# VHH binders against q9vpf9: the designs that were tried, part 40

Target 1, 373 residues: q9vpf9
Amino acid sequence: MSMSIDSNKLLLRKGDMKLDNYPTCAVEALTRLETLIASRNKQNMVMQIISEFIFLERTPKDGDVRKSQALPISQMNLFQEFQLIIALIEYFSRPGRDATRNAIFLSLFGSHLTPQRSKLLSRLISTAVSGSVAPLLSSAGTWMQQVGCKTPLSLEVAQNIVSDFISYSRKTPEQLKQLPMVGPHFAANFMVAVADLYLNEQRSPTLNPPPDALLDTITEWMMENPTLCQASQQPLVLPAGAIAMPFTTPLAGLLRWVVLAPLVSNRSAYSNLHLSLLRALQQLVSSGESTALPSQDLMQIVKSLQSYCARLAESKTDPQADAAYQKCMERFAQAVQIALSSNCITNQIQLLCLLESLPPHKLMKIVIEAHKK
Below, E stands for the ipSAE of ESMFold2; O stands for the ipSAE of OpenDDE; V2 stands for 0.75 times the mean of E and O plus 0.25 times the DockQ between their complexes.

## First folded at step 16 (VHH; framework vhh_nb_b201)

Design a3 (at its last look DockQ between E and O 0.47; V2 from the best seeds 0.00; counts 0 for: pae O 2.2 > 2)
Fold by OpenDDE, look of step 16:
Order: sequence, then structure tokens, then C-alpha cells
Structure a3 (fold): chain B 373 residues (1-373), chain A 122 residues (1-122)
Amino acid sequence: as target 1 above (373 residues)
Amino acid sequence: QVQLQESGGGLVQAGGSLRLSCAASGFTFSHYAMGWYRQAPGKEREFVATIISGGSTYYADSVKGRFTISRDNAKNTVYLQMNSLKPEDTAVYYCARSPDMQWLLYGEFDYWGQGTQVTVSS
């Protein structure tokens, strides 16, 4: 039955949509978006439909969402928010094209969200984790890559997951443990985000370690699935002509964790995580991918160590005698050795120069000398 | 009224560096993605780089590793640091605004600056 070209035109007119029963109108809107997002010239309409029928936002009378300086305010109540979350879970669980689903998700949740949409997104993703909703998590993973895994929005999502599954639970829920299996792309990008939240002097002047349960969870993930970090390197499934943002691997952030951990913690989990990271790095070498460890991220680690050594100097402590520094450098040197051997580090010369600025460590010195040729 | 004003273009020798600036006004700058395009004589306008509101960046393959896009929300300005310039980089460079992810997904922008000329001599 050839749905007549006329029926498709009718479906594309905003005027035919009625705000009758929520969330029914939202579901209908989502269905209409499937057709509209395929068109490059319908972005404004898509945004309007989303704003009006899905999030119940007041749109400026002038119809041009592009002219609005202020983010629209949603009129949704808490019950409607809950209904929307359920409706979205159901919608994303339906059979469909991954590219379309991802595009819709990105249209719903852009790079700049209202506080209400941001909160709703976090709740949606947490619910998806809890329910092991694989298609939605796949879209969420794609979203995180597109907006950036280290952006405030991604970090907020990650923080909420940590809060919901780690902070309020004595034991890591099974649903979080199985996240790498259910949504490997999301899990990998989540790891990028959470890695950025802890033991990061750019975020906090103090090195704050991750919660123990989170560390254990991440360590377990890495031990059980050494290829998990590669999940972020998978090509994004987007509509034809769409621009895919570059991927970020969790390796650099996690390496920062294990390298700097001796300064704040003696937990054995960091040693296990380190071992898993080394294995992951070795596997990447075999795949020929050269961008696994950005030099900038590694330079950040060096800066942290420089800062620590400066503090040692102030206390008239010799870094050679400091067990924590020695352990940091040992872990760092091992990882750098593998990464340099596999040409996985960008701007290697700059990194090597910066590494030479640190108080000497026997293994690190060997590594530097071997590659400064 | 939305305004985008490019500056920083000029003549540079191959291997040299330039920094372009685009001053934005008439809208909440921090809510929008910003990008750079370029158009060489007799060629179509091509994408160079974009930076989204959250700070993530994307580059064309032709400029990757050489160009860096950045933004200062306090100054309502987007920058393009161009290093290791080549004669092939000679073009008029345009600053552009993108409203949201839906637009960025397809590399679309709604407002453009007047452009600034960059000439790289051999």
C-alpha cells in the first residue's frame, strides 16, 4: 500500500498536531520526527515540534527558535516528566534504524540543554541503565561522543550515574556491572567522563580519588573486557551526510588515575587497573590505531607530578626517597613505554621533553633514552 | 541583530602562523556552536573547524593537527589558530554560528560573517 505522497505531506505539517493527551502527543511527535530528521531543511520544524509537543515548552510567537535568546521554559510537571521518560524508553525500545534513533536522541538533547532537559536526560539514562535498555544506551553513547565526553553535560550524566548506582548503594548493582555488555559504547564513554571527574587537578586543586565502589567497578570492567576501551572507537551510526565527532578513549584518564593514585591511596585495585590498562594498550598496538593516548592528557599527568615534586622540595624531601613518587613514575614509565613502542602517542617529542623535566626515575630514564633517538 | 565579525587575516609565508578572531554579538554566544569555513577562489566553501557550546571540537582532515579552534565566552569570541600554513590554505575564511546539535549534525550554520582573507605565499 503506497502511502500516497500526500499523506507524507500532511504528516509534515505542524498544524496537524494537537496537544491533546500527554504523553500521547509526545509519542506522536517522535514518530513524526523520524521522517523530518531525514531532511536537511527541516531543522527548525524539528526543534519546534520537540519543544512544543515533547517537552511542553513555550515557543516564542515569532516561530523562529533561532532568534530566541533565552532557553524556553518547560511547563512539564513531575508526573509528566516521568511519563516522558517511560514513553522515551518505550520508543527507543521499538524496532528501528539505529541512525534514525541516534539522530532523534541528538535532536532531543543537544549540546546546550535547559536545566530541566538536562535533569530529564540524566534520569532517562539512569533509568535505561537500571533497565538495561540497550538501544537507548547506544544512543546515549553516541550522544556523549557528539557533545563530548568531558563536557559539563556528559559529566553531569556521569555524576548522576555515580550518585544513583554507587553513592546510594552499598553494593554495585548488577545492572551497572553488566553495562559494558549491554551498552559497550556508552560504557566506554561513561568511563571517559568519570575518569575526568577524579584525580584531576584541572577539576579540583586537590586530587580527589574516585569512590571505592566506582574504582572497583571500573577495574572489574577493564579486567573482564580489555577491549572495552576500543568500544569508543567504533564508527558512529548517524544519518547520511551527518558529521561524526571524534572519539575519546578512556585510557588517558584511567592512566592518570593509576599513576597519581599512590599520592592519595594505597588500594590494590589501582594495581589491578594498571595491569588492565597495560594490556589494553598492548592490544591497541596490534590494531594500528595511533590516537589512543593524546599527548596533552599525558602532559597533564606530568604537571601533577611536577607539582608534587615541588611540594617535596619545599619540605626538603628527596623525590628519590619518596616511595609514592617512585611508584607513580614506575607505573607511568611502563605505560609510556608501551604507548611509545606502538606509536599511539601524539607529539611524542614534546612529551619526552616534559618527562625529562621530572626528577629522574631509573625506568623512565631508560624509556626516554630509548625513544629520544 | 546577530553579527559576526572576522579579523586576523593577512599575508603569511608558507610554514607560518595566523590567528583569526571572530567577534560575535546580538545573541547569547555561550549557547551556540561556532565554526570556521573557507572558500578559495573558484572553489566551493568548505568546512574547516567547529566548536560546540560545551567546548568539543571537530576539524576537517585537511587542517587536522595544524589548526586549533577555541572560544572565549566571556569575550563572545571564537578563534582559529592556524599553524604550519600551506599555499593550499589560501582562502577567505568565514565565521559561522550553528543554533544546536540538529544543525551541527549536518554541518549547517544560520549566520555568517563577512570573511577575512588569508593568503599563504610559497
Scores: ipSAE 0.288, ipTM 0.698, lowest interface PAE 2.2, mean pLDDT 88
Fold by ESMFold2, look of step 16:
Structure a3 (fold): chain B 373 residues (1-373), chain A 122 residues (1-122)
Amino acid sequence: as target 1 above (373 residues)
Amino acid sequence: QVQLQESGGGLVQAGGSLRLSCAASGFTFSHYAMGWYRQAPGKEREFVATIISGGSTYYADSVKGRFTISRDNAKNTVYLQMNSLKPEDTAVYYCARSPDMQWLLYGEFDYWGQGTQVTVSS
């Protein structure tokens, strides 16, 4: 090559991109991506520009590994990572079309990331929460829905918010408390993700409750924002030709919290959350494209209760006399009755059969008998 | 070498069920959206269903509620459970794949197999 070359920035000279200081080349790349994403035939170039000029990655060349099959190596230092976070917040804060911002966010982060990009994403979103950056949080909410709220990457984002604002904070910051107002779609999807992390035997062999401050925050969100669980029902704003994936409501995961909580906790916040969830269930509107409470999620609750009752039987404890079990069943029966009346459960017969397998409970028996046929 | 091998097709009476399988190789299966097209005689190829790498699904209106797509990343296999089959479902069914973002942003797969015949008799 006879052209001027910065060895640390060789990848930044590919194509028509100018030689600039970082983060200037990332800002220019973002602008160029807007037009390239509109072209359906330029996806390989989009990926190259993102890798080379935004994330400063190079293709590994040690050994004879095929270039396209090796994981990229990040060359960013910590200061450049901070510069990129600032540049992205500024980019997403500029006036512009929501569809464009959402397409850019999806292209930058997608569904599978290098560890460095995943770390950057989590830091970016936490920074946007702290700054109340509504347009970025709107794009992050869209991203969570499109890639799935319960994917490892979405769960990592949720874990980092809990870490940054709950675990490592002496008190819950006002910016987190106001998240439902600033980014309601993101807040709803965050609740889906964080509900999956706790009181969930598919994720852990034990029923680990959420941190007290997180529970209190979620309970307050639900009490103060009665339509929050419906925030994901609004149509996504996406570019022409994009596919809007079905939404997931946080109701199923939070219901699991309140139904299973008596097995591990006496906190009154679960009673308040339960009442808010019953109210939300009564107001629920389901679309023809998804269900608000998949029967599989409800069957998971039954399986956890069956496991608990089996342990009671091995210790010769009568489940019908167990105060925790009876409280679980009272909450579950109330929720199931409302959900059935709201027509938001699929496979109702299968669920009712499974509920009959649990040790008897007065209210649940009434609910089952009312809906047999 | 990317390979998608469909199986499980056949003849079934209306109202019956079939389960299609697609074995995938030559790429990192867990990172791709997988799906199905179908093509009836004399008709254009049409979209049937998608499951993205994270497990979320999307269906054509004509099959929603009757068909279920699923995947097993440990076996590099995608499935299409077809229930309540109608004569109109008669077609060659093609397993397909693309990167998640290509499907999410454009609704398109970039590779598909040779197909398996499904015939639903009246």
Scores: ipSAE 0.686, ipTM 0.876, lowest interface PAE 1.1, mean pLDDT 85
ESMFold2 (binder alone), look of step 16: mean pLDDT 86; pTM 0.869

Design a4 (at its last look DockQ between E and O 0.71; V2 from the best seeds 0.69)
Fold by ESMFold2, look of step 16:
Structure a4 (fold): chain B 373 residues (1-373), chain A 122 residues (1-122)
Amino acid sequence: as target 1 above (373 residues)
Amino acid sequence: QVQLQESGGGLVQAGGSLRLSCAASGFTFSHYAMGWYRQAPGKEREFVAVIISGGSTYYADSVKGRFTISRDNAKNTVYLQMNSLKPEDTAVYYCAASPDMQWLLYGEFDYWGQGTQVTVSS
């Protein structure tokens, strides 16, 4: 027996999918996307539904744009943007499979967005932080891992959280302070992203420190949540056949902060953060984690120290007499010793060669000699 | 009209290196996941590496630490740097492409190149 086309389906689609039914058409589109993803539908059709019915976009006219690189044009007004944010929070808060939520989040936002969608994503995530909306934050954390925590879009999300909760707030809100408890995966991935934004010469010509309130918040997170750096090591919940991209811990980026901080700051919070990072390294070693610090990330720290020492040489200052350099090297040596003694560094020989190229430091020399063959 | 053209294959002695290139056209390169697969004679096509549009990478266990995938969005080209080559790396290497979410959600690529031969002599 052949199956007839359902005439009630036609009536439902017309009423549910019309623009004058916003946000109802977006909610119905989300439900339909679950079916399309479960049946492994091609992303082109999924993207068309998302663009037309969720984000209310149109494709630029052919006569105006003759390239496949043309971006959709948003037709949402500000009230519809607010309605969509609320609808998404409600959708992601529904009981259901985490795999489905994560697939929908990935499909909605992907790895690059129009400026309008990225603004909406940032407002959605900030709203979820303010409301402690754990299921949405869990999906956002999965999204950051899958697309990459250090990509421009992930960094934009991190910058907007800093703006919303640090820069434009009189005091750090309790909801941000509690983020590691509400959304530990998201908090860990946020730390990876925000660590990349500061004290990082790959991102800025100068070593700009993080805002004081951000530093204090992250230091408190690390002190109060000793397993936070391990939060992304748990398996991702994704649909069958999906590929879990490698996780990144915040350890390397935060180590760069504490090692390089003496070059630009005397804040005592960096000493507290350093102690927390050393403990986190020891706990990863004890848990059997064999690779906690990629040597490539540590070599970035060496490059910044080399650049600083070159400037000292130009001013005829002896690095061994420079208090800032000596403090940097003491912190670096302590972390490297823990990681080397337990094989927590990839490609150790390349790192040791680079460390020997720096002006000598007594503790670092001991660490290098203890691990040379 | 999607086109993928591999180059850089050839004969190399064990322990040597090769760099494969794949020139892409017919889609917005900076929005696509790009990958490499290989097929040895008489064997199934095997995943090697992927780089998604945002730059994150994923490797087969058999090539981790020896192979590096990269992309140059200005040249619409993906590369596979192959170091410490072994005779078991001998295969036809195929470039592949799809939107990021097709790879991330399904582990699949939509488009394939013609392949380039890599032969590693003992």
Scores: ipSAE 0.583, ipTM 0.840, lowest interface PAE 2.0, mean pLDDT 85
Fold by OpenDDE, look of step 16:
Structure a4 (fold): chain B 373 residues (1-373), chain A 122 residues (1-122)
Amino acid sequence: as target 1 above (373 residues)
Amino acid sequence: QVQLQESGGGLVQAGGSLRLSCAASGFTFSHYAMGWYRQAPGKEREFVAVIISGGSTYYADSVKGRFTISRDNAKNTVYLQMNSLKPEDTAVYYCAASPDMQWLLYGEFDYWGQGTQVTVSS
């Protein structure tokens, strides 16, 4: 019984690890992290091991790496990066505890990544999508939720997926189509990120629509699985004591897409997506979840429409005669009606006031009047 | 040396608003999660809000929709905007800091301020 405690102590010393064979040393490091990560007071050591043996970064030998101002520079070459990706895929494919796996993933790819680690993360996730590596994608989904789906890092991951699977392919690969089945949590969070990338005036002064293939893919996902948007609501599997960051649903971002789409596109896919969104909203009502549509996100849509109406005014065009605006408002009113009826919108009064500031639309007016009581 | 200095506390009437500030020094602020806790008399310290380095936020249910946590990395300062204050919000409010990973993995903060008193009168 005494031998097992001593063997565990030996495994915890950084001094026993050799850098002589990459990626073998990285795999060994990962294995050691499984034990270390359970200890709350060993985070500095965890970070040191990750930097030195996994990412081959030069870290100061002395001090708390957590307090370091300078991001370490990795000495990894392209071949080693590739080896690491393969090694990580293999590692995450091994049987293990989800909490440990997720903790390790978070430790590898925290909120502050070097450019090299960020690129590696994106490549890793793309490879995982290509290979339908469910455990890794699950960890990636958890990671995205913890760090935030709309953070620059998450958006970079999403953009790389779009680039790899959409931009360079005429046809959407089967692996991407299957992503909701293979990794529903990741798929949902991915949708949050991609929704934030397009038709968003906060990101770009111009309303940029998503690529057609991406739109089609998302639409197909939503049509085939209306509950996909709820996948992010599942409890996160994290270490004991961890606090799960709040989930974000893709509903608000996708609603922005369908509502603003008439301003930039006439594709029928948006109508299908809209229908799917309405169905998804109806289903959420039944689940009693009150935070499906943050009022702030909806207010953003209103601001975009206000801006458009201002442009119409400059051109002396009546919004009542503008077919695009009418279509936007129709889609918006339908969604808001469902959401308000289900009490799924936060700060409803503010939203209603803001909606009243828009040029009048018949259906929207009905919706507003019904809920201002 | 790590320092967290809270300010902005005081007496406010129910329904009123208050903005707390916490000035941080002694660490790379942009890499840290910043949080607010509060402790009412005779009660345990409770979590209020956190903002991680990437800007994501989390709130206790008791303050959700009323409080907003934000940060200014240029000023090394975290803020807590408190609206629609209630007598139940009366407490000493503490600023807290830790590396993002420490908080994300373990829900713990490494550093704490001295606190600022917030009193909400009925």
Scores: ipSAE 0.781, ipTM 0.910, lowest interface PAE 0.7, mean pLDDT 91
ESMFold2 (binder alone), look of step 16: mean pLDDT 88; pTM 0.888

Design a5 (at its last look DockQ between E and O 0.65; V2 from the best seeds 0.00; counts 0 for: pae E 2.05 > 2)
Fold by ESMFold2, look of step 16:
Structure a5 (fold): chain B 373 residues (1-373), chain A 122 residues (1-122)
Amino acid sequence: as target 1 above (373 residues)
Amino acid sequence: QVQLQESGGGLVQAGGSLRLSCAASGFTFSHYAMGWYRQAPGKEREFVATIISGGSTYYADSVKGRFTISRDNAKNTVYLQMNSLKPEDTAVYYCAASPDMQWLIYGEFDYWGQGTQVTVSS
């Protein structure tokens, strides 16, 4: 006994997204997801379709791994990964609403990914940078803000871009140089992430400077794009009812670079970056922005300077005579003065008390005295 | 199946502090957004704070700067540190949970705890 051919065909309409029709089933799934999200279907249903038809995943079987903690197993080969990247580039390049694109991107690449999906995300974004694919980069920027620019996944994406465009090139590719023009929100969020990776003792026991080409690229971005640090302040475009997570300014992390750089480097690019950051801070003050620099980020700089001064004491060197320390404090005092004069720092009194713990510096002492009334 | 259990409520003097806890089970805690809402007698339940699985936070304006949400994924627990408490903070506080994307895309929580009473006396 058999069912009619026509009814079997109708029963398999979801089967038209079969794995044998890759990447066609992924393209069909993407179109279907637009409808599911617009009708506010639960994300568990959306995630099942994504797993099965877009990423070609199966559930683990008995004996593979403990059932309650098992991760999906990818069945995608390398050619299918390439096909998916191309299909996603084409999908995000189609005319349409940014809210829909952004919701799809968030559904595909939420805040937790298997290693296979994380690798594919990084390759997708690098491909979009190479191709100057503005709509995809806009969605990636929204994604970074919503999941957090300093989370492990965002830092992995940022590290992979550095590897793809800086570590394997003698010169920075034009496509990376133009990223602020093509995807300013993504460029700003990328800056937050890479600023966290370098010259940051919370991430590494030593102050590791950024690669020279990355430093030069970031410096040029800041010089040529005076409003770049404000790019993440534009309203996010998400479905009605969605919550935009707070943006993160690149200013604090980049200030840590320029303030701490004299401890490990003599590159003149840091002087240009410092000037650009002071101008950017003044522009935010002029726009009425009142919480541009979290005091916690500035306190990290103090901690690193304290550690350096402890090492100077061990070598019997007076900080007032140490050229590197004096340069760090000059840059720091200039930035703090601008931020304090405009109330751009939260919890200013706590910061001022911590600054007093550093060996004296003439300009910093004046700044502290002017604001401890 | 899904269970959210609040604790740490009680009576506190105005200007004081309390720390609420919410123990979670029945889902993969590290993949979920967690939040706090509160409801005073005769009023609608109002949003207090959210923390998504990656650690990013969002606060209602009425509590920003005074309350801090945090999570401990090893203990499957979310916390609400409440400082500088005011009589207006008196309410039943509810723990909430949903997959990150349900909250981030729709602004909704799927699951709710039983609530814990917080009373702030003058």
Scores: ipSAE 0.537, ipTM 0.810, lowest interface PAE 2.0, mean pLDDT 84
Fold by OpenDDE, look of step 16:
Structure a5 (fold): chain B 373 residues (1-373), chain A 122 residues (1-122)
Amino acid sequence: as target 1 above (373 residues)
Amino acid sequence: QVQLQESGGGLVQAGGSLRLSCAASGFTFSHYAMGWYRQAPGKEREFVATIISGGSTYYADSVKGRFTISRDNAKNTVYLQMNSLKPEDTAVYYCAASPDMQWLIYGEFDYWGQGTQVTVSS
């Protein structure tokens, strides 16, 4: 019984690790992290091991790495990066505790990453998608939720997936089509991120639609699995005492897509997506979840429509005669009706007031009147 | 030495607003998660809000929609805008800090301020 405690102490010393064989040393480091990460007071050591043995970063030998001002520079070459990606895929494919796996993933890729680590993360996740590596994608999903699905880092990951699977391929790869099955939590969070990238005036002054293949893929996902948007609502598996960041549903972002789409596109896929969204909203009603559609996100849609109407006014065009605006409002009103009926919108009064500021639409007016009582 | 200094506390009427500030020093502020906790008399310290280095925020249900946490990395300062204050919000408010990793994995803060008193009168 005494031998097991001593062997555990030996495993905890940084001094026993050799940098002589990469990526073997990285794999060994990961294994050691499994033990260290269970100790809340060993975070400095964890960070040191990660920097030195996994990412080959030069870290000051003396001091608290957590207080370091300078981002360490990795000495990894492209081949070593590739080796690390493979090693990580293999490691995360091993049997283990989900909480430990997720903790390690978060330790490797926190909310503040060097450019090199960020790129590596994106490549890792893309590779995981390509290989349908379910455990890694699960950790990635957890990571995205913890750091935030709409953060620059998450958006970078999403953009890279779009680039790798959509932009360079005429046909959406089967691996991406299967992503909701392989990694539903990641897929949901990915949808949040990609939804934020397109048809978003906060990101771009112009309403940029998603690539056609991406739209088709997302639409297919939503049609085949209306509960996919709920995948992000699953409890995170984190170490004891951890605080799970709130989940974000892709519903608001996708609703923005379908509502604003008539302004930039006539593709029928948006109609299908809209239908799927309505179904998803109806299903949420049954689950009693009240925070599916943040009012702020819906207000953003209103602002975009206000802006469009202002442009119409400049051109002396009546919004009532504008087919695009009418279609936008129709889709918007249908969704809002369902959401209000299910009490899924936060700060409903503010939203209703803002909706009243828009040029009148018959259906929207009915919806507003029904809920202002 | 790590220092967290809270300010902005005081007496306010129910329905009023306060803005708390916490000035941080002794660490790379832009790499740290910052948080606010509060402790009412005779109660345990409770979580109020956190903002991680990447800007994502988390709020306790009791303050959601009323409080807003923000940060200014150029000033090494975290803020807590408190609106629609209630008597139940009366407490000593503490600023907290930790590396992002520490908070993301364990939900713990390493450093704490001395606190600032917030009193909401009925």
Scores: ipSAE 0.795, ipTM 0.920, lowest interface PAE 0.7, mean pLDDT 91
ESMFold2 (binder alone), look of step 16: mean pLDDT 89; pTM 0.893

